# Designs tried in a protein design chat: miniprotein binders against Biotin--protein ligase 1, chloroplastic (HCS1). Part 12

Target 1, 330 residues: Biotin--protein ligase 1, chloroplastic (HCS1), of Arabidopsis thaliana (Mouse-ear cress) (q9sl92)
Amino acid sequence: AMESDASCSLVLCGKSSVETEVAKGLKNKNSLKLPDNTKVSLILESEAKNLVKDDDNSFNLSLFMNSIITHRFGRFLIWSPRLSSTHDVVSHNFSELPVGSVCVTDIQFKGRGRTKNVWESPKGCLMYSFTLEMEDGRVVPLIQYVVSLAVTEAVKDVCDKKGLPYIDVKIKWPNDLYVNGLKVGGILCTSTYRSKKFNVSVGVGLNVDNGQPTTCLNAVLKGMAPESNLLKREEILGAFFHKFEKFFDLFMDQGFKSLEELYYRTWLHSEQRVIVEDKVEDQVVQNVVTIQGLTSSGYLLAVGDDNQMYELHPDGNSFDFFKGLVRRKI
Short names: E, the ipSAE of ESMFold2; O, the ipSAE of OpenDDE; V2, 0.75 times the mean of E and O plus 0.25 times the DockQ between their complexes.

## First folded at step 8 (miniprotein)

Design C3 (from B2 with I18F K41W L82R; at its last look DockQ between E and O 0.09; V2 from the best seeds 0.00; counts 0 for: pae E 2.5 > 1.5, placed apart)
Fold by ESMFold2, look of step 8:
Structure C3 (fold): chain B 330 residues (1-330), chain A 86 residues (1-86)
Amino acid sequence: as target 1 above (330 residues)
Amino acid sequence: MTIKITFKIEAMKMEIEFEITVSDPEELAEIFRWLLELAEWFGADEVEIEVRVEENGKTYKFTIKVSDPEEALRILEEIIKRIKEL
């Protein structure tokens, strides 16, 4: 009865007629494959009436698709109620799928041949993988940070829109997401390089409404506001693609500098001592400071050796965060 | 031939860990240079690169952990030569 028993059903859903025609083509050609000879059954959304085994806890395809306002990412959806790896679906079929396609599952199980980076997800976890293309190998590994920021900003945006309290999701750079010292999610990026192009597959797991294994966003929310409306996986995913597409466009046009302020707001800190370099009269001066957090204006707040508080401001010159920061006494 | 490159660098409790899969060993030199340039720009104390090669059902593994970019490049060039002999 389990999905590991060499059979898998994938429901295909497009935002518009363009993506729907792609879905029909894939089904007619039976074009999608999984590793290890798993038999794949492709089903159009219009044909999926008999697939739902559970009542109303399944991922709502139409709710998600109605929320999508992106031009590229999240417009082609692959869903299964149970799946061994959403990442395998998009990575093994990269060339057959529109770039930006997303695979979602309600339950992801460990199977044979899994890497140690495969997520184990119970029901209520938002588990998805999607694709993108890049060309510059010096910046490709930084995409994990862009994804992390998009997740944290998506949670914030949904909470704000619903009038909910702020859930302070922090990034342990770049792959782990934390709330109140407990892990609530993670990001996995893999890539294939060929003919000057990186085909990047991004997997994300986020504990939205699952009680295990650590904590989830809705558990935190109940502790803060017991009478509040709860977060839905579909809302978070829709907001994620909206934020990610904007951040990705900024990142591709202007580099990582365009996202530095957002990073500083969400970075998990532990009173780090760091060296900050200033230029004074064409000389480099080094100062040791201790990171304290953020100012109300969103800059890094630090304490110098003189026990005075400083704002750290970017000078625009490098990715080395602390060599590019200018101290301003508060 | 499937070549998986796992790249890891760390500086000041910030880290980058990333995986790249390549099928043409002629592209490895360009990738390694890009990764070493990123490590230097990031200010990493040490570069860790694991190269796993899958060919005809056999697995080959090469691992480096070095702080000197010139030594890293020399070792990576030797790894490329070994991969081309498979």
Scores: ipSAE 0.447, ipTM 0.816, lowest interface PAE 2.5, mean pLDDT 79
Fold by OpenDDE base, look of step 8:
Structure C3 (fold): chain B 330 residues (1-330), chain A 86 residues (1-86)
Amino acid sequence: as target 1 above (330 residues)
Amino acid sequence: MTIKITFKIEAMKMEIEFEITVSDPEELAEIFRWLLELAEWFGADEVEIEVRVEENGKTYKFTIKVSDPEEALRILEEIIKRIKEL
């Protein structure tokens, strides 16, 4: 029986002296809180030697922190061996954390899914959440696509640097990640508008090393190259922040149009035919439309057999994402 | 007077929560127009906005549910009027 020790340990790591002083300040003030009033114990990386066992599948803080070369993202790390939600850590402490702070856990036991689905992340998943700020509300949801691209490109970058065969991670709109038709990850974003800014909390789950419930990156890799060195969560996360910072800068400077071609090469939906269900006078009418791209708001752009353009909206209630699309005429 | 506006929108499975605090009821009209424009931009069919007013140690709560922007403006004007009468 792993005792449900009601205390959550948060290890605070800084890339530089600036972030290290923030970590010390947070510890001294005991400023970090969880929404469920779970007792939080703040520990500095320098003090955490007894919490990280070299022989366990724990997230290697030093490996990750040594990989960070970014200016804004991933320079302040919160790690825990077990958390309810990385998303709760960053979202509830947004004002106390440097922008671009990341929370990582080995085990997430109350992960926020999109629905009431508790996403339990077993060992071997890369589970993290980080913060960013935006000013334009109209493009806030597009950050999910920037994140998705950064994950897919990060996996390729790690494979390339390690001399591994490429794992082709694809995007299922709006925020799922697939390999060989199987879900391997997902993105959850939330935002709170306060003090004239959108405080965005980005949560990512990526199955790196757990073969359940569908597949993981390392299972795919072993199928392609059995004798290959496996992907590490730390390597992917480091590569992610490098890709994300670059893509975020392009997005903020030039808009999503600068990433759109790469997005369409990476997504699953090029010329995809989907059935859209409309309710007309209590009758369900099914229409087939062909996905063409994204609208300016970030919805699916589709064309009907009538050559009419449609914006496709996700129905929040549908388990089958494609069955729950609602069309709007543009 | 403290006026807190709370609004939530979901766009592409992203929840966006707005928490805006103002001291002047006249600022509400601009904020509401902006929120409605965002709701329209994301194709919301219905908008629910909560307005909480704290004045003289009392809390007043107004909930606005609107599907029509013109109706929203009328309701907003009535709310602003009621807030000024507090």
Scores: ipSAE 0.720, ipTM 0.900, lowest interface PAE 0.4, mean pLDDT 88
ESMFold2 (binder alone), look of step 8: mean pLDDT 74; pTM 0.678

Design C4 (from B2 with T6R T21E K41W R52E L82R; at its last look DockQ between E and O 0.58; V2 from the best seeds 0.67)
Fold by OpenDDE base, look of step 8:
Structure C4 (fold): chain B 330 residues (1-330), chain A 86 residues (1-86)
Amino acid sequence: as target 1 above (330 residues)
Amino acid sequence: MTIKIRFKIEAMKMEIEIEIEVSDPEELAEIFRWLLELAEWFGADEVEIEVEVEENGKTYKFTIKVSDPEEALRILEEIIKRIKEL
């Protein structure tokens, strides 16, 4: 019986003096809250020496913080050995945290899934959420694609730097990550509009070192190179923020078009034929369409056998993502 | 007078919640138009807007559920009128 009454420990880490003073301020005010009124204990990194055992599969704060070279993202870290949700930490404390703050946990036991499915992340998953701000609501959903690209490029960057064979992480639209046809990760974004800005909370789950339920990056790596050094969660997260900051700047300056070519090279859907179900009165009509790309809104652009262009919308109720696509004529 | 507007939309499995607080009912028409434009941009089939008005220690709640943008505008104009009469 995991005691529901255990105080959640949040370790606050700052890359520089600026973020360190924020950490001290938050601790002194005890200002961080969880939505379930779970008792939160705020601890500074300097005080956390007893919580991190060197022999533990715990997230290595120093390894991650030393890898951070970004200007805006990942410079303020909240780590916990066990959390209900990293997403809840950043979303409910958005106003108290520096923009670009990240929350990481070793074990997430009430993770927000897209559905009422509690994502329980076992040990070996990289589970994190971070914050950003956007002004244009029309492009807010496209941030999921920027994040997905940054994860896929981060994994490649770590493999390259370590002299490892590339793990080809692919994007399943809109926000899943696949290797060899198996799901290894996913992105969840939420946004709240406040003070004339969209406050975006980005959650990422990536299976780095847990072979269940499908596969993980290290299992794929062992299959290609059995004697290779394994990927670390800290390395991937550091590389992620470096890629993400670059891609976010390109996205904010030039729009998603600057990333489209890389996105289409990284996704699973190039010239994919999909069945779309239309409800015409009381009859379900199945139509085959070919995916061509993304619309300006970020939906799937597809062409029918009639050469008509269609925008494909995800049906939130469909378990089979591709069976639940609804087509709209453009 | 305190007017709280709450709008939720899901776009590509991203939940977007818009909460706006205003004191002047004249601002509502622009806000509602903007919300409807966002809903249309994301191809929402139905729009739900909650408006909560606090005036003279009383709370009034209006919920708008519409699938037609023209109907939405008519309902919103009626709500704005009712708020101005409080």
Scores: ipSAE 0.658, ipTM 0.875, lowest interface PAE 0.5, mean pLDDT 87
Fold by ESMFold2, look of step 8:
Structure C4 (fold): chain B 330 residues (1-330), chain A 86 residues (1-86)
Amino acid sequence: as target 1 above (330 residues)
Amino acid sequence: MTIKIRFKIEAMKMEIEIEIEVSDPEELAEIFRWLLELAEWFGADEVEIEVEVEENGKTYKFTIKVSDPEEALRILEEIIKRIKEL
């Protein structure tokens, strides 16, 4: 019976006067929409100052915005204490929002996943979504790798600045983040091509200071340095946009090749052996392959003991409708 | 004449939706070639393209679902011919 009234409040915050005027325009027009006709109430940050940060667990808008040194990303922020999906906010309102706008929530329930299971988080998890534009559809999915790398480097940067121990955040291809064999975060990207550009919406969940799921970054820190300062979601997000904007510029200028060595140092799959099953007639044939890296399309490149090259896809087997490369699912 | 094309693909667990609107059917051949090249690039096992045409208050819908690139080209060429005869 709770939440029978489908409504939410969105607080709008800009880094500068330019973004603040955009926020005023959006509020005056009441122009943001959500799926399922959820009613939206828009509130300027100036109208909500006393309501926004009286709680240690609430996202600190001022702390985040003061940290922003980027030229494009993270300069327009949408916050709600509670949302069904930060990704829906930025993806369904892409044309109304400045490109690079970020939506953050303290609690996301019924979050959007690409599988049957959804990403759900309590307070203390860093849950955000932001937007970007790209023109070349062939490299659009590689943005997930750029985002993953920016998250791992942001965590390292904040730890270094605070004199904290190294947290070894690893990438599980294509879109998961792990620490000590446990999932600590995930990335969800979608894209819509309109008006000759790919509108990309990126959702990220990172377990910074939540008691659930099983692990978070601050739990790992307490295990290594019990008396240390803890990580704040605002610090990680600010560092993320600083790293992401730099990596995104490299990616757009020089391609993913420019980030590849750093990516392979961070992922879980270097020299990994994987069993690939083929069904030939009525027989199952197993081959052992060794992961070499990424294909140009962004799938896994592997080599078998037969010296055959493999392109490995997530999930089951696939049939190549444009005959050529041997493709396999894992 | 308003022609709307919709195409969806998944690559590395990322959903990509392409929506293109044009008024001149002469542009369709390049658009379809681009969509098929993208599908090939990501190793899609099937191509699905939706085309909606609005002309003189009437709406015409074409849905193409093919697993063979030669068949896809042939069907898309026929669809372009039918749209030009509207």
Scores: ipSAE 0.746, ipTM 0.901, lowest interface PAE 0.8, mean pLDDT 84
ESMFold2 (binder alone), look of step 8: mean pLDDT 76; pTM 0.705

Design C5 (from B2 with T6R I18F E40L K41W R52E L82R; at its last look DockQ between E and O 0.10; V2 from the best seeds 0.00; counts 0 for: pae E 2.0 > 1.5, pTM O .792 < .8, placed apart)
Fold by ESMFold2, look of step 8:
Order: structure tokens, then sequence, then C-alpha cells
Structure C5 (fold): chain B 330 residues (1-330), chain A 86 residues (1-86)
């Protein structure tokens, strides 16, 4: 009986009057459900003063919403101080929520990993899930790499705007984020296909200000600049949606090729063997090279089987990320 | 009927994983075609597809693990036939 007595409060927050009216409608109908039969109580932001009192460790709803300049993503927020899974909130209630809605929690204790693994997040972790729609099943699985790029670019953007040292967040294939050889985040994407649409739910965890179990962005920052201002989860999330909305538009218009250069620059997989195409007269010549890292100017550095060094330029002329990784036997 | 598809393709230690849930078995052929097109484009040398079907409180599980996306197509068509008979 104890598992059946669980309850959950979800605070609803809209960017504008349009989203606020959606929140009121959801509350009046009590429309949101969780898959574990947890009782759900819907609370408007205006009613949630006792949950959003000045606590430096709690997610600041107003700070986040004031930062949002997007037209689709991040404009409707669901928050709870503790949740079993932010991903379950948005995926189970996809049809009830505006597309692009985000669920954030301070503590997650039964979240999903990339497969069936449980993903837990301590206080200080930026833990969120949001929704999107797509129609082309050939490219839907690639959205997770668009998300990972938006996370890394959001961290760069916040550091730059605050005058902070650069934190080099790297992407480890397939969906992990690393700093100094330690995992600091991950991405989970699931979908439901119905009526010729993919309803995609994206979960993201990023260690911003949590002390354990690994490192976090603020720990790295303190090691680089002990007296620096610290990163806030709200700032990173706002920057994320700004970057993601732009990258999503590029991805939907031009495919992943439009983002390949950024992905290569954030790529952790040194020693990856790839095929580099070169044109000699009218013939395509393929060379097998091994990625070694980056030059000081940011070009990809590779070594050929002849032990000669190759500099792979970010003009995209001879380098297709997925084709370069997977061409027949290196 | 709830049908959960877990898709994983691999080429030279690089992998793509994705999960799709459907309720209509008539949509499975289209979804599998798209996933196999992605596998061919990726140059996959390993394709793993797990299909989990829940119907009336019973769970049925079908698993494919092959090195050739074209071989996967033949097996998936038989799996679709079996799911439609549930």
Amino acid sequence: as target 1 above (330 residues)
Amino acid sequence: MTIKIRFKIEAMKMEIEFEITVSDPEELAEIFRWLLELALWFGADEVEIEVEVEENGKTYKFTIKVSDPEEALRILEEIIKRIKEL
C-alpha cells in the first residue's frame, strides 16, 4: 500500500499569458498523470510561494523564465523539488502539454538512463526533460546529438557572457558529456510514433553544482579560478533552449551536416579511425586516418597509415561525420 | 497493444541507440524500413532490434541481432506477422 500512497506536486509556469492560460486549464482539469500511479497535485506558479521561497539550492522559476527568448522551446515549465523522473512527466503527458514544454526537478531518484538503467540526480544537478515533434524516422535518432551540441554550446555561451574561464565539455559517443575524463552529463531520447508523427521526449542531466558522485562544472571552475562567480542551472537551461532552437532549425532544414563541424570540435573519441575523401582530378580518393585530437587553432588532427599528419579543416568539404566514422573496414 | 522497439546499430565501436513506442502493428513495417535505411546509411556491421509487445497483461519479446541490415529485414517481416496474430 505504501507505493500507492506516494504524491507529487507539479508547479506550472508559463512565459506569457498564452502559456499561463494553458497552465490554468491543466490545473482545472487535473489532466497530468504519472505512470507509477503517483497522485499528482497541480499548482500554478502564483500559488507556489511556500515551495519557491528564497533557497539558493532550489531552481529559480522567475530567473529561468525571464531569460527565455525562444518562440517554441522552454516556454512552458513544470517544476517539482523532488521527482521520480522528469522524463516520465513529459513523455506520459505529451498530448496534454504544449510541444517544447520542459520539466525540471532539483532531485531525481528513479530516473531512466539511456537503456533501462536508473538515472538518479542529486541536488545541484541540472535535471530536465522536454518535448519535440518530428516526422522523418531516418533522422529522428540523430536528434540526441543535436541536443548534446546544444548543451556544450550553452555552457560555452554562459561562461563567455559572464567572463568566466572556458570549461571544455566534451561529447563522448554516443550521449555522454565529459570534463577532465569524468562524466558530467548524459542525454536520453525516447519517442512514440502515432499518426505519422514522432513524439520525442528528451531527458538531460548535467552536473552543474553537485559535489558527487563525479565532478561538476562549478568544481572545475573553482579549480581554474577560485574566486570566480559560479554557474547557475537556470542560466545554462536558458542558454540551452536558445542554442537548441537555432540548432533544431538548422538540423530540420539542412540535416546533421550543418552541425558536423561543431560536433567534431567537441568530440572526445581520439583514436577513432575514419575515411577522409579527397578529390584528385575527377576521382575520389579515400584515405584511412586516425583522429589524434585538435590543433591549437581548432582543426582536427589525424594520422594516416603512412604516419603522416593530416589537418582536417572545418569547411566540411571532405568530411561527413557519420560516413567518415562508418565506411567499410578501416 | 503496446509495442516498444529498442533499436541499436553499431559500426566500428560507434553506436546509435533509440527507442520507439507504437500501438498499431500496421505501422511496424514503415518504422523498421526507416530504421534499416538508417542502418545502411550508417554502414552498420551489427544491428540489434528488440521488440517488446504488451497485450492484455501478457508480454512477448522478439530479438534480432545480425551483422547485415538486409538479413534483419527478412526476420522483421516474420516478427510483424507473429505480432499481428496476437
Scores: ipSAE 0.531, ipTM 0.841, lowest interface PAE 2.0, mean pLDDT 79
Fold by OpenDDE base, look of step 8:
Structure C5 (fold): chain B 330 residues (1-330), chain A 86 residues (1-86)
Amino acid sequence: as target 1 above (330 residues)
Amino acid sequence: MTIKIRFKIEAMKMEIEFEITVSDPEELAEIFRWLLELALWFGADEVEIEVEVEENGKTYKFTIKVSDPEEALRILEEIIKRIKEL
């Protein structure tokens, strides 16, 4: 019985003096809160030596922080050995945290899934959430695609730098990550509009080192190169923020069009034929359409056999991506 | 007068929550139009907007459920009228 009454320890890490002073300020004020009123204990990285055992699979704070070369993202880190949700930490404390702050945990036991499904992440998953701000509401959902691209490119960058075989992480629209047809990760974004800005909380789960329930990156890597050095969560997260900052700047300056070619090279859906279910009166009609790309809103653009263009919306209730698309005529 | 607006939209499995506070009913109209435009942009079939008005120590709550933009505008005009009569 994991004691429900255990205080949640949050270790606060700053890349520079600026973020370190923020960490001290937050600790002194005890300002960080969780939505379930869980007792929070704030600890500075300098004080956390007893919480991180060198021999455990704990997230290596120093390894990650040394990899951070970004200007805005990932410079303020909150780590916990166990959290209900990294997303809850960043979303409920958005105003108290620097923009671009990241929360990472080794074990997430009440992770927000898209559905009422509690995503319990076992050890070996990279589970993190971070914050950003946006101004244009029409493009807010496209941030999920930027994040997905940054994850896929981060894995590639780590493989390249380590001289490893390439792990081809693909995007299943709108926000899942696949390797060899198996789900290895997912993105969850939420936003709150306040003070004339969209406060976006981005949650990412990536299975790096846990072979269950489907596969992980290191299992795929071992299959290609059994004697290879394994991928580390810290390396992927560091590479992620480097890729993400670059892609976010391109997205904010030039729009998603600057990333669209890379997105279509990385996604699973190029010329994919899918069945769309339309409700016509009391009858379900199935139509086959071919995916062409994304609409300006970020939905799937598809063409029917009639050459009519369609916008495909995800059914919020369907686990089966192919069964849960709703067609709208454009 | 304090007017609180709450609106939620889901676009591509992303939840976007709006929590807006205004003091002027005319500002409410502008915000409402903007929210409706966003809802339409993301192809919402139904829009639910909560409006809470605090005036003279009384709280009034309105819930707007609309599937038609034209109906939404009519309901908005009625709400603004009611707010101005408080």
Scores: ipSAE 0.700, ipTM 0.887, lowest interface PAE 0.5, mean pLDDT 87
ESMFold2 (binder alone), look of step 8: mean pLDDT 72; pTM 0.628

Design C6 (from B2 with T6R E15T F42W R52E; at its last look DockQ between E and O 0.79; V2 from the best seeds 0.71)
Fold by ESMFold2, look of step 8:
Structure C6 (fold): chain B 330 residues (1-330), chain A 86 residues (1-86)
Amino acid sequence: as target 1 above (330 residues)
Amino acid sequence: MTIKIRFKIEAMKMTIEIEITVSDPEELAEIFRWLLELAEKWGADEVEIEVEVEENGKTYKFTIKVSDPEEALRILEEIIKLIKEL
């Protein structure tokens, strides 16, 4: 009986000789591991002729690396045509990888441990995860908003540079990306505390050129400019790291306040009126509040008709965060 | 003496895990206050802190799960006293 132990080939690619030497060291020690004891094979980009296919579905490693102008983020790339999780690659190997390393896959799948059904992302999605470090735990969760902003600004920047109409990607608090009322992407952040620093792993999924699910950026673009050149995953990822590195530096130096004006221009919730359902004893009481922004903790700041300020929290069991908001007086 | 503190929380869909290892129980009070400060800043209603102590080949486990920060501090101070008597 043949055992279908999932094997995984990870192609390592560095921007410069420094990162290339790191890749060689990792391969020589076979240092990277995945959960569930998946067998891992490390391959240098220079050795990956049979894995680097010349078709429209494969992530173009050289196109991405040629676009990189950052000093820290995106300079070390890990790629596989198919992975269970780009997030697991960077999070479980955080100490072995240069901080700012990115893992990209063409197809991500899930089907063990938690759920009964195998799910695969469609080809054409930009699926990536990368790492960073922070010291101040009080502001760690705000990194999600910095990432969201970097994604929206990256799309805008690529459209501008290519002479395309701007695709108005909006942020739905806390971690979703929308175009024309349809979800086009999402962000997942996790952190572990190690060596007096928060190790942060950031995962992003963005529907760039996929035929499924509901929509993608290129479908929206075709609707606005039918004969235009299309967006490439590699261009967006390069622009993302350029924007993120600048925003991250501002965030670390001046706090999220430095980014708030741009963030509020980009999110869906400015002056949004929402119904909050409070449970008093065994009665549900409905109140209407108006969203003003974010609290210093990163939750929704709202004002009631009583002119009192409230912090809004999800109830933890609602798939739509805005259907189960609970207010707290501040 | 080896003391491991584990704290796991979700804030705005972000999962954060903290594991700290110390050898001196006198450090615990500051660590617990720091964890409770983070939980309050992140808007947590309830905190759960696990403490595992290894001393003389024996393992002791303490779990604190409270929604009141003042009660959490009192319980943690009692746990520190117990650990110092090991």
Scores: ipSAE 0.709, ipTM 0.882, lowest interface PAE 0.9, mean pLDDT 85
Fold by OpenDDE base, look of step 8:
Structure C6 (fold): chain B 330 residues (1-330), chain A 86 residues (1-86)
Amino acid sequence: as target 1 above (330 residues)
Amino acid sequence: MTIKIRFKIEAMKMTIEIEITVSDPEELAEIFRWLLELAEKWGADEVEIEVEVEENGKTYKFTIKVSDPEEALRILEEIIKLIKEL
């Protein structure tokens, strides 16, 4: 099969005249680049009418853009039918894009998962990345928790507005999303410090309509209500930015404490007993601890059977996240 | 003189890259202390800092990989001294 070196098409959409003029400027300068030097074709939304085949599976730009009521997030959209990575688009072009710009794709074929696993997102996944800025480096890692909350609350908000049964999307710390014990999504954050700010690129993958490899939101929904209208990627993404902007403002004004109660109601780890492996003198010692919450740094706070408090750190090498936890005494 | 400092850390499954460019070696000590404070706050087990110095058309590269913050500071002070002697 000819893997045609097909030029990557990026459709640029602006919510208002301001973002539309940015789109025109980017197109005229041809300033957007990919890290692999893939040939990029920039197209304005007004010109894209011939490229959007009425394939019911394509991201509906107008539906999403009409749902955007935010002031800072999701007002500048880059869409592509097929991308290597939405994260590469926003991170590599951070300085050229308005803060809060979002890149969405229908198919991601070189998705940089943290693990060497190429996250091929099939059709039906909501794959997006967006940009934000932070000044306080100490709380930068907590942004992934704010994002996770915003995704879970966005799914709820769409269900409520559509009169659908509640889909209980839960957070597996630090960055995974689960429904009924199955992974349905994940968050990838990267940051680059420039000009006294942390430039954060946030990638989200959420399986909305593809039953593989585990489950999707619409499969869960069909199991509860077979005759129900399905969730749309555009609806979830619109609701996400509305929730995220609100939560980001609360986080920046009051810190993560303002979201902590909602986080603990949404996560999987309330009073969870976990085995932590410590290396003591070349011996692996297993200890059982009970998860109590998060530390101020955003690590898992746990109590041992000895009543000692521990901060649990992810071992970057363990695929089984809970087996690779390292404990530090607090 | 152009001095580039690169710091990369993984914090709770988030990759953070810090690049700072300065012209005065005296600024490095403050930057290094700040980077080490961030590394501690983010629970890093190891700190990797790259310092690239361009002076008189020559490029010098220093890479620091340490698990002890105090050792890191000592090494950084020696690097600052070496840079001042260039």
Scores: ipSAE 0.646, ipTM 0.874, lowest interface PAE 0.5, mean pLDDT 87
ESMFold2 (binder alone), look of step 8: mean pLDDT 74; pTM 0.662

